# Ledger of designs, part 25: miniprotein binders against q9bqp7

Target 1, 240 residues: q9bqp7
Amino acid sequence: VPQNWFPIFNPERSDKPNASDPSVPLKIPLQRNVIPSVTRVLQQTMTKQQVFLLERWKQRMILELGEDGFKEYTSNVFLQGKRFHEALESILSPQETLKERDENLLKSGYIESVQHILKDVSGVRALESAVQHETLNYIGLLDCVAEYQGKLCVIDWKTSEKPKPFIQSTFDNPLQVVAYMGAMNHDTNYSFQVQCGLIVVAYKDGSPAHPHFMDAELCSQYWTKWLLRLEEYTEKKKNQ

## First folded at step 2 (miniprotein)

Design sd1sB3
Fold by ESMFold2-Fast, scan of step 2:
Structure sd1sB3 (fold): chain B 240 residues (1-240), chain A 80 residues (1-80)
Amino acid sequence: as target 1 above (240 residues)
Amino acid sequence: SMKEVLIWIEVPDEETAKRLAEEIKKLAEELGLYVEVLVEGNEVFILVEGDPEKVDEFLKRVEELLKKLGVEFIIEEIEE
């Protein structure tokens, strides 16, 4: 059990839409200073298993591609992920001008991969939006908050390419989602409650994306694990 | 004192990986060892921790199984 437990859900909030809610999805810009991001906390507190897997993957890739080939491969994976997120923000935005700017990316295999997921997504409330947990002192940039099959979710879009590019992102995905959820539920810039998560893994070849839905109970379980990682980060930083 | 070991295994397909992961997990649990298992595609990752004598017994049985199956694997003892 975490030493400094804090609830993931806010009893003062509801997931029901309010008439006063903006018609355009929220996009709060990320203002980074000394407060750690979710990704920084997770990267600095990887388990021995995660470190082992990452190192073995790195060794295999370097052996196959060489040092320069490995660097190019990882850069391309990063760029493709960035482009995929830009395309999804364009698709889910109500503004046609934004969609037109990213037309070439809308035809990618990754976008084809997520089509069956997107048909079940509606009621978008936030896109590429910053969250901050004022009490626990961490920040993050979430991909999307929308209804998936009628449930309000924090949605995280992931790309997958063979061979596997980043083992860490796979292991920590549920923690990342609940960290954003807990922050948003206690962030004064937002008025609603999110209790569910969705991790969508899209494939480069257009194969159907795999959705990993997290209900409120599962989110609560991962939230406890996130709090432990956050405590570990704080202790490591204090001892440096 | 406790002993901690990480095992990586590569098999032909995902269904084989899932079956192998369950078999190895059951073996560790039968020996009273703490075990964490992750299956990713055709790869199995296992972290096992416990009494050194029991961990050694576990490793002997796992190595015999994996060699008989003719699969690739790496076993690494975690230094404290």
Scores: ipSAE 0.007, ipTM 0.244, lowest interface PAE 8.7, mean pLDDT 80

Design sd1sC1
Fold by ESMFold2-Fast, scan of step 2:
Structure sd1sC1 (fold): chain B 240 residues (1-240), chain A 80 residues (1-80)
Amino acid sequence: as target 1 above (240 residues)
Amino acid sequence: SMKTVFIYIEVPDEETAKRLAEEIKKLAEELGLEVWVEVEGNEVLIYVEGDPEKVDEFLKRVEELLKKLGVYFEILEIEE
């Protein structure tokens, strides 16, 4: 059990829209500060399996592609992910200025992959928005908060070189989602409650994206694991 | 096109890791796949590459085995 346990859900909040809620999705800018980000905590507390798996993957890729080829491959994966997120923000934003961005970004195989998921997405509440957990002292930048099939979700968009039908193969993605969820539920910049998560894995060839839905019970299970990672990070920082 | 898969498995002890590694290696070889296996204490690391259909068959059988054993595992699939 985590020593500094804190609940993921806020009983003082509702997941239903309030008439006073803004019609435009929130986009709180991420402030530069000393408080650790979700990604930093996860990177500094990688499990043994993650370390071994990534090192072995790197070794094999370098053997197959060469050092220059590996560098080019990883750079391309990073850029594709960035462009995919920019395109999704544009598509989901009601603002004309964002929709007028480079139309070439909207024609990727990744966007084709995610079309059937987007049909079930509505009621966008936040896009590329900062969250902070003041009590647990961490920050993050979430992709999207919207209704998926009628349920308000923290939605995380991922690109993949291969179909990932099993959530276990997404590594820290569930922890990232619940970390954002817990922060948002206790962040005064937001007034609503999120109890569900959705990880959407999109494919470069346009094959249908795999949605990995996380109900409230599953989110609570991953939240406990996130709190343990946060605790480990805090202990490592003390011994720095 | 070839498909590449990395599997990480955590078992109770090194003896179990060695037996499991050998069993999974034999399965990959039976399916005509290129396989690399490393045992590090109670952890097993597997790399497999080859024909996508054969790799998918391999993954199905390995995942069924690992779920029956109740052990922790992670799979990373790569396709260009």
Scores: ipSAE 0.006, ipTM 0.219, lowest interface PAE 10.4, mean pLDDT 79

Design sd1sC2
Fold by ESMFold2-Fast, scan of step 2:
Structure sd1sC2 (fold): chain B 240 residues (1-240), chain A 80 residues (1-80)
Amino acid sequence: as target 1 above (240 residues)
Amino acid sequence: SMKTVFIYIEVPDEETAKRLAEEIKKLAEELGLEVYVFVEGNTVWIIVDGDPEKVDEFLKRVEELLKKLGVYFEILEIEE
């Protein structure tokens, strides 16, 4: 249990504090890095198990692809993930210019993979938007906040390749989602409350994406684990 | 024995992103490191791997450059 506990949900907020006038999705830019990001906290507090798994994966991939092939593979997977996020932002945004910018990527296997999930997504509130937890002093850039099957969710889009799985420090996907949720719920730039999460894993070959829904109870459980990681990061930073 | 680093950078515009990408490539070359640098719009993405000592020196120089420019960045470090 963390020494300094703080609630994930804001008792002063509701699901629709300002829903009387539908606005365009919020897109608040991330600013200077003086405050640690969610990804930095998670990366700097990886368990020995996570480090071991990343090393094992790297060794296996180098054996199969060679050193140069591995470097090219990881670079391409990273770029594909970025472009997938840009395509999703375009699809979910009402602006025509964004759709035009990403037109060629709208036909990718990853986009085909998420079609059935997107049919259940509506009421988009935020896209590629910065969050800051003013009390706990961390920041993040979330992918999307929208209703999924009627529930307002922080949605995190992930890509997956088979048979050659790509892995990185985001083993902690549920922690990342709840960290963004807690920050948004206490960020004065936002007025609504999010209590659910959704991790969507899309596949390169167009196979149907897998949605991993997190209800309020599950989010609260992962929030406690996130607080422990944040505490570990803070202690580690003090001893430098 | 090996360290891999991913860096994400946001700058005001595409011209700044292109200039920054070239400067970062030069920093890696001076240290004998192989680096992948990708520019898209106002963002710069970097992937570098190599000896931890050289990669750490590269990170120190890149962070100093980015702090001087006052731009936003995030770093992911993986050490084996």
Scores: ipSAE 0.000, ipTM 0.158, lowest interface PAE 13.7, mean pLDDT 77

Design sd1sC3
Fold by ESMFold2-Fast, scan of step 2:
Structure sd1sC3 (fold): chain B 240 residues (1-240), chain A 80 residues (1-80)
Amino acid sequence: as target 1 above (240 residues)
Amino acid sequence: SMKTVFIYIEVPDEETAKRLAEEIKKLAEELGLYVEVLVEGNEVFILVEGDPEKVDEFLKRVEELLKKLGVYFEILEIEE
C-alpha cells in the first residue's frame, strides 16, 4: 500500500495534552478476534534472512546449551521480560501501590539498568494499552506512551542478556513501535498524536540501558516497511 | 532494492571476536549500511542490509580482511 494513502501521522491531531485528557494513563484492554495483531503479522511475514538467522542462532545455542538448556534459557528470558514489563507498569502508574511482589520485581538488574532512562520519562499517557488501526484493520498492545526528553514517544521496553539473541526483537522492534504509533494516531479511543519512538534495551547485569530514539523521519521510514509487511500478510492469507 | 548479507565468523578468542566485530560494524556504518552484530564467545554473527552496491563493497572489504586473518567464515547473500 502506498505510504501516502495510509500515513503514520494524523495531521488533525496534536501531541500536546488538552483539558479533556485523563489524568490517569489509559489502559484499554486488548480484545482478540479475527483482526490480526502486530506480532502475528510480523511472525507470519518474517523475511528469509530473519528465518535463516533465527534458525542459525537456535542451532548455535543448542550446540552450546543442549536441547534442555536451550529451552530453559528461552523460558527464563521470556519470564524476565514479562516481570520487567510488570515492574515498569507499576513504577510508571500513579494508581499502583507497592505490593510484596512489586517490591521484589523492582530489585531486578533490568530495573537498575533502566533507572537513568526513567529519569527522562514523564507525562505518561498510556500503559499496556490496546491500539487498533481502524482503516488498516490491525491491533496491538503497546507498552508505554510518555514524554522522553520532552518528546512524546511510543516506548518499547526490551530485556537483553549478553550475548543478545539475533532474533525478531532486533529486526522487528522498530516495525512494532511504528505499527503501534500508526494505530494509536488513527484510533478513536485516543485524542493525541505520537511522532517519535523509543526502544529501550535493558541489561540483566544492571549495566546502563541503551535507548534507541526514533525521530519522525525514521518512524516514517519504518512505517513504509511495516506497510509492506502488512500487505505481505494480507496476500498470504488471501492466496492460502 | 535492498540487499541483505549474513556473515558468521569463528576466531581464536573472545577478545579477537569483539575487536573484529567493532571493526566490521564501523566499516558497514561508514558505507551507510544497516548493521547488526552479535558476539558470542569466539563467534561473530553479522547482518548487513542496504543498497546492493554498498553491500557488495562491504562484502569485498570484509572477505579480504577475513582471508588475511585466516579465520573460518560463512556468508549468505540475499537480494530483495
Scores: ipSAE 0.005, ipTM 0.164, lowest interface PAE 11.4, mean pLDDT 78

Design sd5hA1
Fold by ESMFold2-Fast, scan of step 2:
Structure sd5hA1 (fold): chain B 240 residues (1-240), chain A 84 residues (1-84)
Amino acid sequence: as target 1 above (240 residues)
Amino acid sequence: SRTYEIEVRVPSPELAEWLKRLLEEYLRERGVEVVSIEVDPETGRVRIRVRVTSEEELEWVLELIEYLAKELGIEIEVRVKEVD
């Protein structure tokens, strides 16, 4: 249990549309300074097991592909992931004008993979938008906030070369989602409440993406774990 | 247009080289003018100089850097200053 507990949900907020909510999805720019990001906190508080597994994966890939091959592989993975996010932002933005090359991005295997999920996504409220928790002093950049099957969710889009059918296979992704959720719920740039999360794993070959839905109860459980990671980060930084 | 220097601290020289390569590709595709991208192999720091035509273009570059950090699951520290 965290020593300095703070709620993930804001009792002053509702998940229902409000007249004060913009008709166009919000895209708050990231303000960079010394405030730690969600990624920084998680990276600096990895368990010994997570560090071991990551190092083992890197070693195996380098042995298989060589150092140059591994760099090429990871470069391609990030390039495809960024294009996937840009294509999704374009698809979900009602007023975006597409360029010729952007139209080509919409035909990728990853976009085909996610089509059945997009059918259930509506009421987009934020895209590629910065969140800040002023009280807990962290920032993040979330992918999307929208209704999935009628429930307002923080949605995180992931690409994968390998099937990941279980949420446990996504490492710290649930912690990222709830960290963004808690920040957004207490960020004055936003007026609504998010209580659910969704991690969508899309596949390069176009096979159906796996949605990992997180209800309010599950989000609360991961929020407690996020608070412990944040507490660990703060104490480590204090003592250095 | 204005020139900005963006300094990114990453955990290792290998990650710094990957970030440089990715940034070169993406900035070229977007038509952002890259003055230089330098990697310090001893510290893992990446120093990026870009000439941007708007604040929105600078914001896009910074968003790209944060996106890459998020996807890699790596810690970064970003500092930005206007030069010239």
Scores: ipSAE 0.000, ipTM 0.247, lowest interface PAE 13.7, mean pLDDT 78

Design sd5hA2
Fold by ESMFold2-Fast, scan of step 2:
Structure sd5hA2 (fold): chain B 240 residues (1-240), chain A 84 residues (1-84)
Amino acid sequence: as target 1 above (240 residues)
Amino acid sequence: SRTYEIEVRVPSPELAEWLKRLLEEYLRERGVEVVSIEVDPETGRVRIRVRVTSELELEYVLELIEFLAKDLGIEIEVRVKEVD
């Protein structure tokens, strides 16, 4: 139970499109300051079990690949993820020049993996856009806000390498999504309400991506957990 | 290799579907051979069939199930049996 509970949804907002909505997806730049990011809060409040699993995975990888091999592996995973996100932003952007510039990114197995998901995505409202929760004082950079199968969602794109799975952020993905959702719903830069989430895990070999849809009830459940993580973060900072 | 059937009972069918999705992702990423994962929509029961190369690998699968249940904040019942 969080001590400083706050609702994830804003009752003054609608999820229905209106004529004044921008035709071009929003892309608000992230401005770094003293306000903590979602990723920082999650990283600094990992459970003992999450820390244990991450450290065990890391040690196993170092034993198998060596220290230099591990650094190369993690660098390559990061690069592939970055390129995947760039390709998706290009595909979902209505700007033709952006799509032409980034055409080489469209050939990856990860992009093949998400094709069946992308056919169900429309009405893109925001891409690589900053959010800030004005009351709870945290910031984030979300991947995408769009309709998935007719429902407005915060969409988070993830990559997975089956032979050498990268575990680092997997367990907190739903918390990340609802944190962005709650921030957007209370951010004056946005006028609409998002009530659903979607985590899409794409595979390097082109195997069909796994969509993890989060309805409003499930988002509310994860929101409570996010509030607990945020409280833990705030308490740790206060006791530094 | 030995094949095991793991039955997980959760409070609701919606949570069972969510648990199935998470298990599909996590088990595949870790190279566990998944024979099937089935959800009973009326009872909230999840049936997982896995082929494991060691008892340690089975223990890992069970620990993962408990971890995901704790992450979802749900109480579960787990039953395990070896199958041919």
Scores: ipSAE 0.000, ipTM 0.299, lowest interface PAE 12.0, mean pLDDT 79

Design sd5hA3
Fold by ESMFold2-Fast, scan of step 2:
Structure sd5hA3 (fold): chain B 240 residues (1-240), chain A 84 residues (1-84)
Amino acid sequence: as target 1 above (240 residues)
Amino acid sequence: SRTYEIEVRVPSPELAEWLKRLLEEYLRERGVEVVSIEVDPETGRVRIRVRVTSEDELELVLWLIEELAKLLGIEIEVRVKEVD
């Protein structure tokens, strides 16, 4: 699908605060339908190289940890990621009483890792919120929409364990962010426009998180790649 | 509405118990009517019974199972049947 027919940004929307905007971050529940999720599209359109590298990584980890150890390791990585996201949602939400505040969630090395990033985050508009692109027919669940250093961003929080990184989503993180951005910009449940992305990689040992900021031009470049992946997914689904 | 039984085969009982916990949390959070989720400790099978209002809702459940398995890095086999 040509990028010029399906732009990432909506010219009818503004990124400026509106007095009518909700004071509480939006949390739209995930919609139910046959429309594919961003994660499903990306997962089912991995390149042969990405699949090869992932398989090489799995084999190396199995050699290091054993098969049961590998399964336990990946389960722990998932749990840590989930707890990290829950802690961030709690920290960024003005409705703290609606969330279980666990001291273990708030005192993790990952939370320590992102402290310097969080100081630059304000004006939270959406948390753990569903988006749907009404024309391109895909859905997603984004982590956060907030201002980072004064710019409204789709923010995606990632965890990484040194020396044993979980590599599965490394290649597609920018595509995920722009897919959410394009969907939100064309979703009637939202009234604002996002033009920037931010991928934050937090570390288990509390080392300073790495922010990967994506300006409007970079987002437009990745949007083109996302549209190609979406087209590939649609063609594969017709042939299944 | 229709009731479906989804059977997921997981390589180990420990991972099956983990998958059950995550599915309970995720499905109820998304408002799916979960009738039961049971783990067979001998076989590592997870039996999930859900009541759905549409085929689209069933597809959402199956998608969530696949996504959770990918995040956990496990191989699964999924079997689905309609149950009255």
Scores: ipSAE 0.000, ipTM 0.121, lowest interface PAE 17.2, mean pLDDT 76

Design sd5hB1
Fold by ESMFold2-Fast, scan of step 2:
Parts: structure tokens; sequence; C-alpha cells
Structure sd5hB1 (fold): chain B 240 residues (1-240), chain A 84 residues (1-84)
């Protein structure tokens, strides 16, 4: 159990659309400062097993590809992920000019992979938008907030070269999603309540993406784990 | 010393190769005598033959397999038999 527990949901908020809500998705810019990001907290609090596995994977890839080959591989993975997110932002934006400009970004296997998921996505509220938890003192940049099959979700788009049919195979992704959710629910830049998460794993070969839906109960369970990671990060920082 | 055959069933051929790669390196790094590690891509099976000096060493090998599968997010089924 975390020592400094805080609720993920805000009892003062609703997930229902309000007439005062903007018609264009919110895109709050990320303000970088001394406040830690979700990704930094997770990176700095990896378990010994996660660190071991990551280092072994890295060493094995370097053995297979050479040091320069490994750098090229990781650079290509990064660029593919960047292009995938740019294409999704363009597709989900209501602005026609963005959709026209990004025609070339729409031609990846990853975009074909998510087509069936996108058909169930509507009511986009935020895209590539910054969140800050003022009480717990962390920040993040979320991919998307939209309705998936009628439920308002924090949606995280991931790329993978292998199938990931189970949510546990996405490792820290559930923690990332609930961290963004908790921040958004308590961020004054937003007025709505998000209670569900969705992790979408897209595949390079265009095979159908796997959606990993997280209901409110599952989000609450992962939120407790996120609070423990945040607590661990804070303690590590104090010891410096 | 006793020789054991450990059969691991995984969901896909890609995951079988991934598991083989990790096990081959980790078992050798820890000084476990690996007789063979074979992948059957048709069935998604990894067949590992190890020579161990104690029952505790066998238990450690099995724990490593479960540990690596969990970390890689791979669902597995494990069967073990002694082969002399």
Amino acid sequence: as target 1 above (240 residues)
Amino acid sequence: SRTYEIEVRVPSPEEAEYLKRFLELELRDRGVEVVSIEVDPETGRVRIRVRVTSEEELEWVLELIEYLAKELGIEIEVRVKEVD
C-alpha cells in the first residue's frame, strides 16, 4: 500500500459532454521544468528484473547487429513510432488541412493495423496534450482522449513487431495510462472525468491491432501500483 | 549429474526464438551445462536439454524459464522429464 494515497477519480467531475466544452480537441503544450514526467518516473523505478532484461536485450541486439547496427535499428524504431503518432493525430483531428498535408504519413502498416479500432473511436477531447498533477507533482504528455465504443478513455498508441494479446505483455503501459488519467482528472486545464483506459498495440505488418481496454476497476488497481512507483522515485531523489 | 529435457510451449515461432536466445545466453552465463536448445517453429515449442549437478540446479533452471517468460510477456506451458 502507498504511504501517500490519492484518488485517481475526481468526484467533482463528469464524463458527460458539456455545451461549454471546445469543439476542437485540446492540445496543451508541455512545460518542461523540475517536475518529473511519467516516463522519467517509470524509467528511474524499473524493477531489478526489468533492468536486467532490458540490458540483456540490448547486449544481445548489439551482438546480433553490431553497435552501429543497433543504433540504426533503435533510430528506425523511434522514427516509425513518431510517424505513427503524427499520422494518428492527423486522422483524429477535425481539421481538413492537416489531413490533406499528411497523406504520406497515412501509408504505413501500423495505420492499416489500427483501422478497425479507429472505427470505434469518436468524440475526441484531447490530442498530444500535456497533463499535470498539481498535488502529486508530476507531468505527462498523453496521446489521445476520446470515446472508444461509447466510453471516454485515455488512449495510448503503441507499435510492436510481435503480437501482444495480453495486457501484461505491455509492461509499464497500464501504469503510464493511469498516471495520465489521474493527472488529467485533477488538472485545471481540463473539465471532464476519464475513468477508462485503452492501450492499442499496432503491428508493422498491418495485422489487426490488439486493443487492451481498462475499465474503472482495473484503472484503480494500476493507479495504486503507479503511486508506489512515484513514491519510490521520490525516495530515490531524496537520497541524492 | 542428470540430464533433463524441458519442453516449453509458446504462442508463436517468433516468441520461441526470442525465448531460446535469452535462455541460451543466461544459462551459459551462469555455468549451466546446456546440451541443446531447439525450436520447432511449426508447433511453437522450445526443447531444452540441460545437465545438472543437483535438484536445486534444475529448480533454478525452471525458475529462470518462468522468470524470462514473465518478463517477455510470453504465455508458456512447461513439461519436464529426466532422460538418461
Scores: ipSAE 0.000, ipTM 0.121, lowest interface PAE 14.9, mean pLDDT 76

Design sd5hB2
Fold by ESMFold2-Fast, scan of step 2:
Structure sd5hB2 (fold): chain B 240 residues (1-240), chain A 84 residues (1-84)
Amino acid sequence: as target 1 above (240 residues)
Amino acid sequence: SRTYEIEVRVPSPEEAEYLKRFLELELRDRGVEVVSIEVDPETGRVRIRVRVTSELELEYVLELIEFLAKDLGIEIEVRVKEVD
């Protein structure tokens, strides 16, 4: 048990939609500050195994593509992911502010990949929205909060391309989701409660995306692991 | 903690020996408790026993094995069993 343990769920909040809830999904901008982000905490507390696998993948790719080719490859992968997230935000926004460029992005293989998941998504509450845990002092930017098969979830969209870069955050994806969940549940900018997570892995060739659902019990288990990573980060910060 | 036996079948005895040497160095240096690594030179099988404190550590071991198989360009068969 972490020494600085704190609950993931807020007993003062409900996960049911309220008539007073805004009809438009929330989009709180991420403010620049010294408070660490979820991704920074996870990057600074990688295990030796995670660091090893990432460095070996990087070395292999540099050998095949050259240093400049590797930069171009990683930039392209990042750009594809960014465009996929932009397309999903457009699709899930009830205001349908679609521009010609966005319409072209809707034809990608990644969007085809997630179609069967999207049919089960409704009641969108937040899109590309900042969260801050006021007590534990960390921030994040979540992709989406919506009902999946009737359950309110923090939804994280992931892209997979061949050759697939070695998994930068595969083991950390559940930690990322629960970190956002715990922050949102204790952030005064939000009034609702999230108890479930969903990680969706979409494929470039249009193959059906894989949904990884996390129920409340699983979220609680990963929350404890996230608190240990946050504790490790805090201790490393004190020693520097 | 729990102990697992991981059996990996590779196409050749030479690749089995290479896999053993690689895992001995990497797992030990990365803080994974390795009980034993045995190679059957006639069948190309590698038997790895590790003691882990979490499921996450087991996942790291398995992913490292898959990474090495890709690096060597070989197809492997992996079997995992919890033991005393």
Scores: ipSAE 0.000, ipTM 0.164, lowest interface PAE 13.7, mean pLDDT 77

Design sd5hB3
Fold by ESMFold2-Fast, scan of step 2:
Structure sd5hB3 (fold): chain B 240 residues (1-240), chain A 84 residues (1-84)
Amino acid sequence: as target 1 above (240 residues)
Amino acid sequence: SRTYEIEVRVPSPEEAEYLKRFLELELRDRGVEVVSIEVDPETGRVRIRVRVTSEDELELVLWLIEELAKLLGIEIEVRVKEVD
């Protein structure tokens, strides 16, 4: 059980639209400060075993591709991910200028992969938007908040070369989603409540993306694990 | 070929994720077909489904599981059953 428990959901908030809600999706810029990001917390709290497995994977890839080949591969993965997120922001944004600028980005296997998911996405409320949990002292930049099949979700877009058929195969992705959710639910820059998550894994070859839906109960379970990772990060920082 | 379901109980969900990552790497490297690897995030239970062409491949999978347990210094419980 976490020592410093805090609820993921905010009882003062509703997932229903309010008259004061903007018609354009929110895009709050991420402010650089000393408060750790979700990704930093997760990276710095990997166990020795997780680090070992990651380094073993890196060495395996270096053996297969060569040192320069591995660098090119990882750079390519990064660039493809960036372009994919930019294309999705363009597609989901009501702003015509962004859609025009990203016309070439709309033509990719990854975008074809997510078409069937996008048909079920509506009511976009936030895109590439910063969240901060003032009480728990962490920040993040979430991809998207929108309705998926009628449920308001924090949506995280992922690219993968290989299929990931189960939510467990997404590793720390569920923790990222609930960390963003908890922050947004308690961030004064937002007025609504999110209780569900969605991790969408898109594939380079255009094969159908795999949606990993997280209901409120599952989000609460992963939230407890996120709180434990936060405690571990805080404790490690004090002991350095 | 035959499909087997291997259920492994580990002390924590965190160790269950390590087992999953380890097996994904090792079985890929050895050409063993993985149908699925599911982790129960609450109980530390890992359910592994593999399609093997020989009994030797099944024994290899079981050996890798035991080897990881020794590496991590943990006690595990393993159950195996054939699935059509």
Scores: ipSAE 0.000, ipTM 0.135, lowest interface PAE 17.4, mean pLDDT 77

Design sd5hC1
Fold by ESMFold2-Fast, scan of step 2:
Structure sd5hC1 (fold): chain B 240 residues (1-240), chain A 84 residues (1-84)
Amino acid sequence: as target 1 above (240 residues)
Amino acid sequence: SRTYEIEVRVPSPEKAELLKRWLEEMLRERGVEVVSIEVDPETGRVRIRVRVTSEEELEWVLELIEYLAKELGIEIEVRVKEVD
C-alpha cells in the first residue's frame, strides 16, 4: 500500500545465535541529529480522534487537579516510567557489567507486576540501545532485545494505572515496536535478525503484567502501517 | 441529546465480543442509552451507537472504551461521528 515499500526483515540475517555474537548486551548511544525519531513521527501523524481524546483528557485533568497538580501528576507518571525502565535495564544486565543496584529503583509495584514475564526472558542482546534506519531515515531508542519463551523479540515495557488509567491509544505501541525492529534489522551496528515483538503492560498495584506477543506475520502487517505513517510525516515536512 | 456512532477496530473477533459485553454492562449501569452495539465477526469491527445528554458523557464513553481495551490487552483504533 505504501508507495516506497521496504522490507522489515533482512534476508541476509539470522535470528539464531552464532560464535561472533557479542558477550554483553549492546547499548548504542542515541545520536541527536535532524533525522526524526519513531516517537516524533508517531506524535506528528496522530489521527484527529487521538488528538481530540488527548486534549480532552488533559483539560479534564487540569480542571480536576489544577495546572500545578496536573504538572505534578504527569511528572510523577513520567518519573515512575523512567525508573521502571532503569530498574529493568539493571535487572537484565549481565552480573559482570551490572552497576550498583539501587534498592529504591528495584522496589515498585511495576517490577513486581513483571516478575512472571521476566522468568521467560533470556539471551539479552540489546538494552536501551539506539537504532537507525539508514535507508528510510529515522532513529529510535529501543528498550530491550531478548528471547521471550525462546523467540528473539523487540520488547517494549509499558506502565498502566488501573484506578485512573492514563488515557492513551495503545494502537501506536505495535507501530513503535516494528519501527525499531525494521531499523535494527538494517542497522550496521547489529548483526542479528528480529522477527517478533513483545509489548508488556505492567501495573502499578503489582497485578500480573499483560504480555502482547507479535509474531512475524503481525509484525509485517504493522510494518506496512508504520511505513504509511512515515510517508505522512515526510510529506508534512516537505510542505513546511 | 445527540446520537454518536463510534467505530472500534479490534484485532480479535473473540475480544471484540467481550468488549461489546463489557460496554453494554457498564454503559447501562451509568444510564447511557445504547441504541446498538454490532460486531463484525470477520473483521473485528465494533460499531457502537449511543445517545448522550452532553459532550462530557460522550467523552466518558470514549474513555471507557480506551480503558476496557487496555484491560483486555488489545490495541484499538477509534472513529467517532455524530449521526441523526
Scores: ipSAE 0.000, ipTM 0.138, lowest interface PAE 18.0, mean pLDDT 77

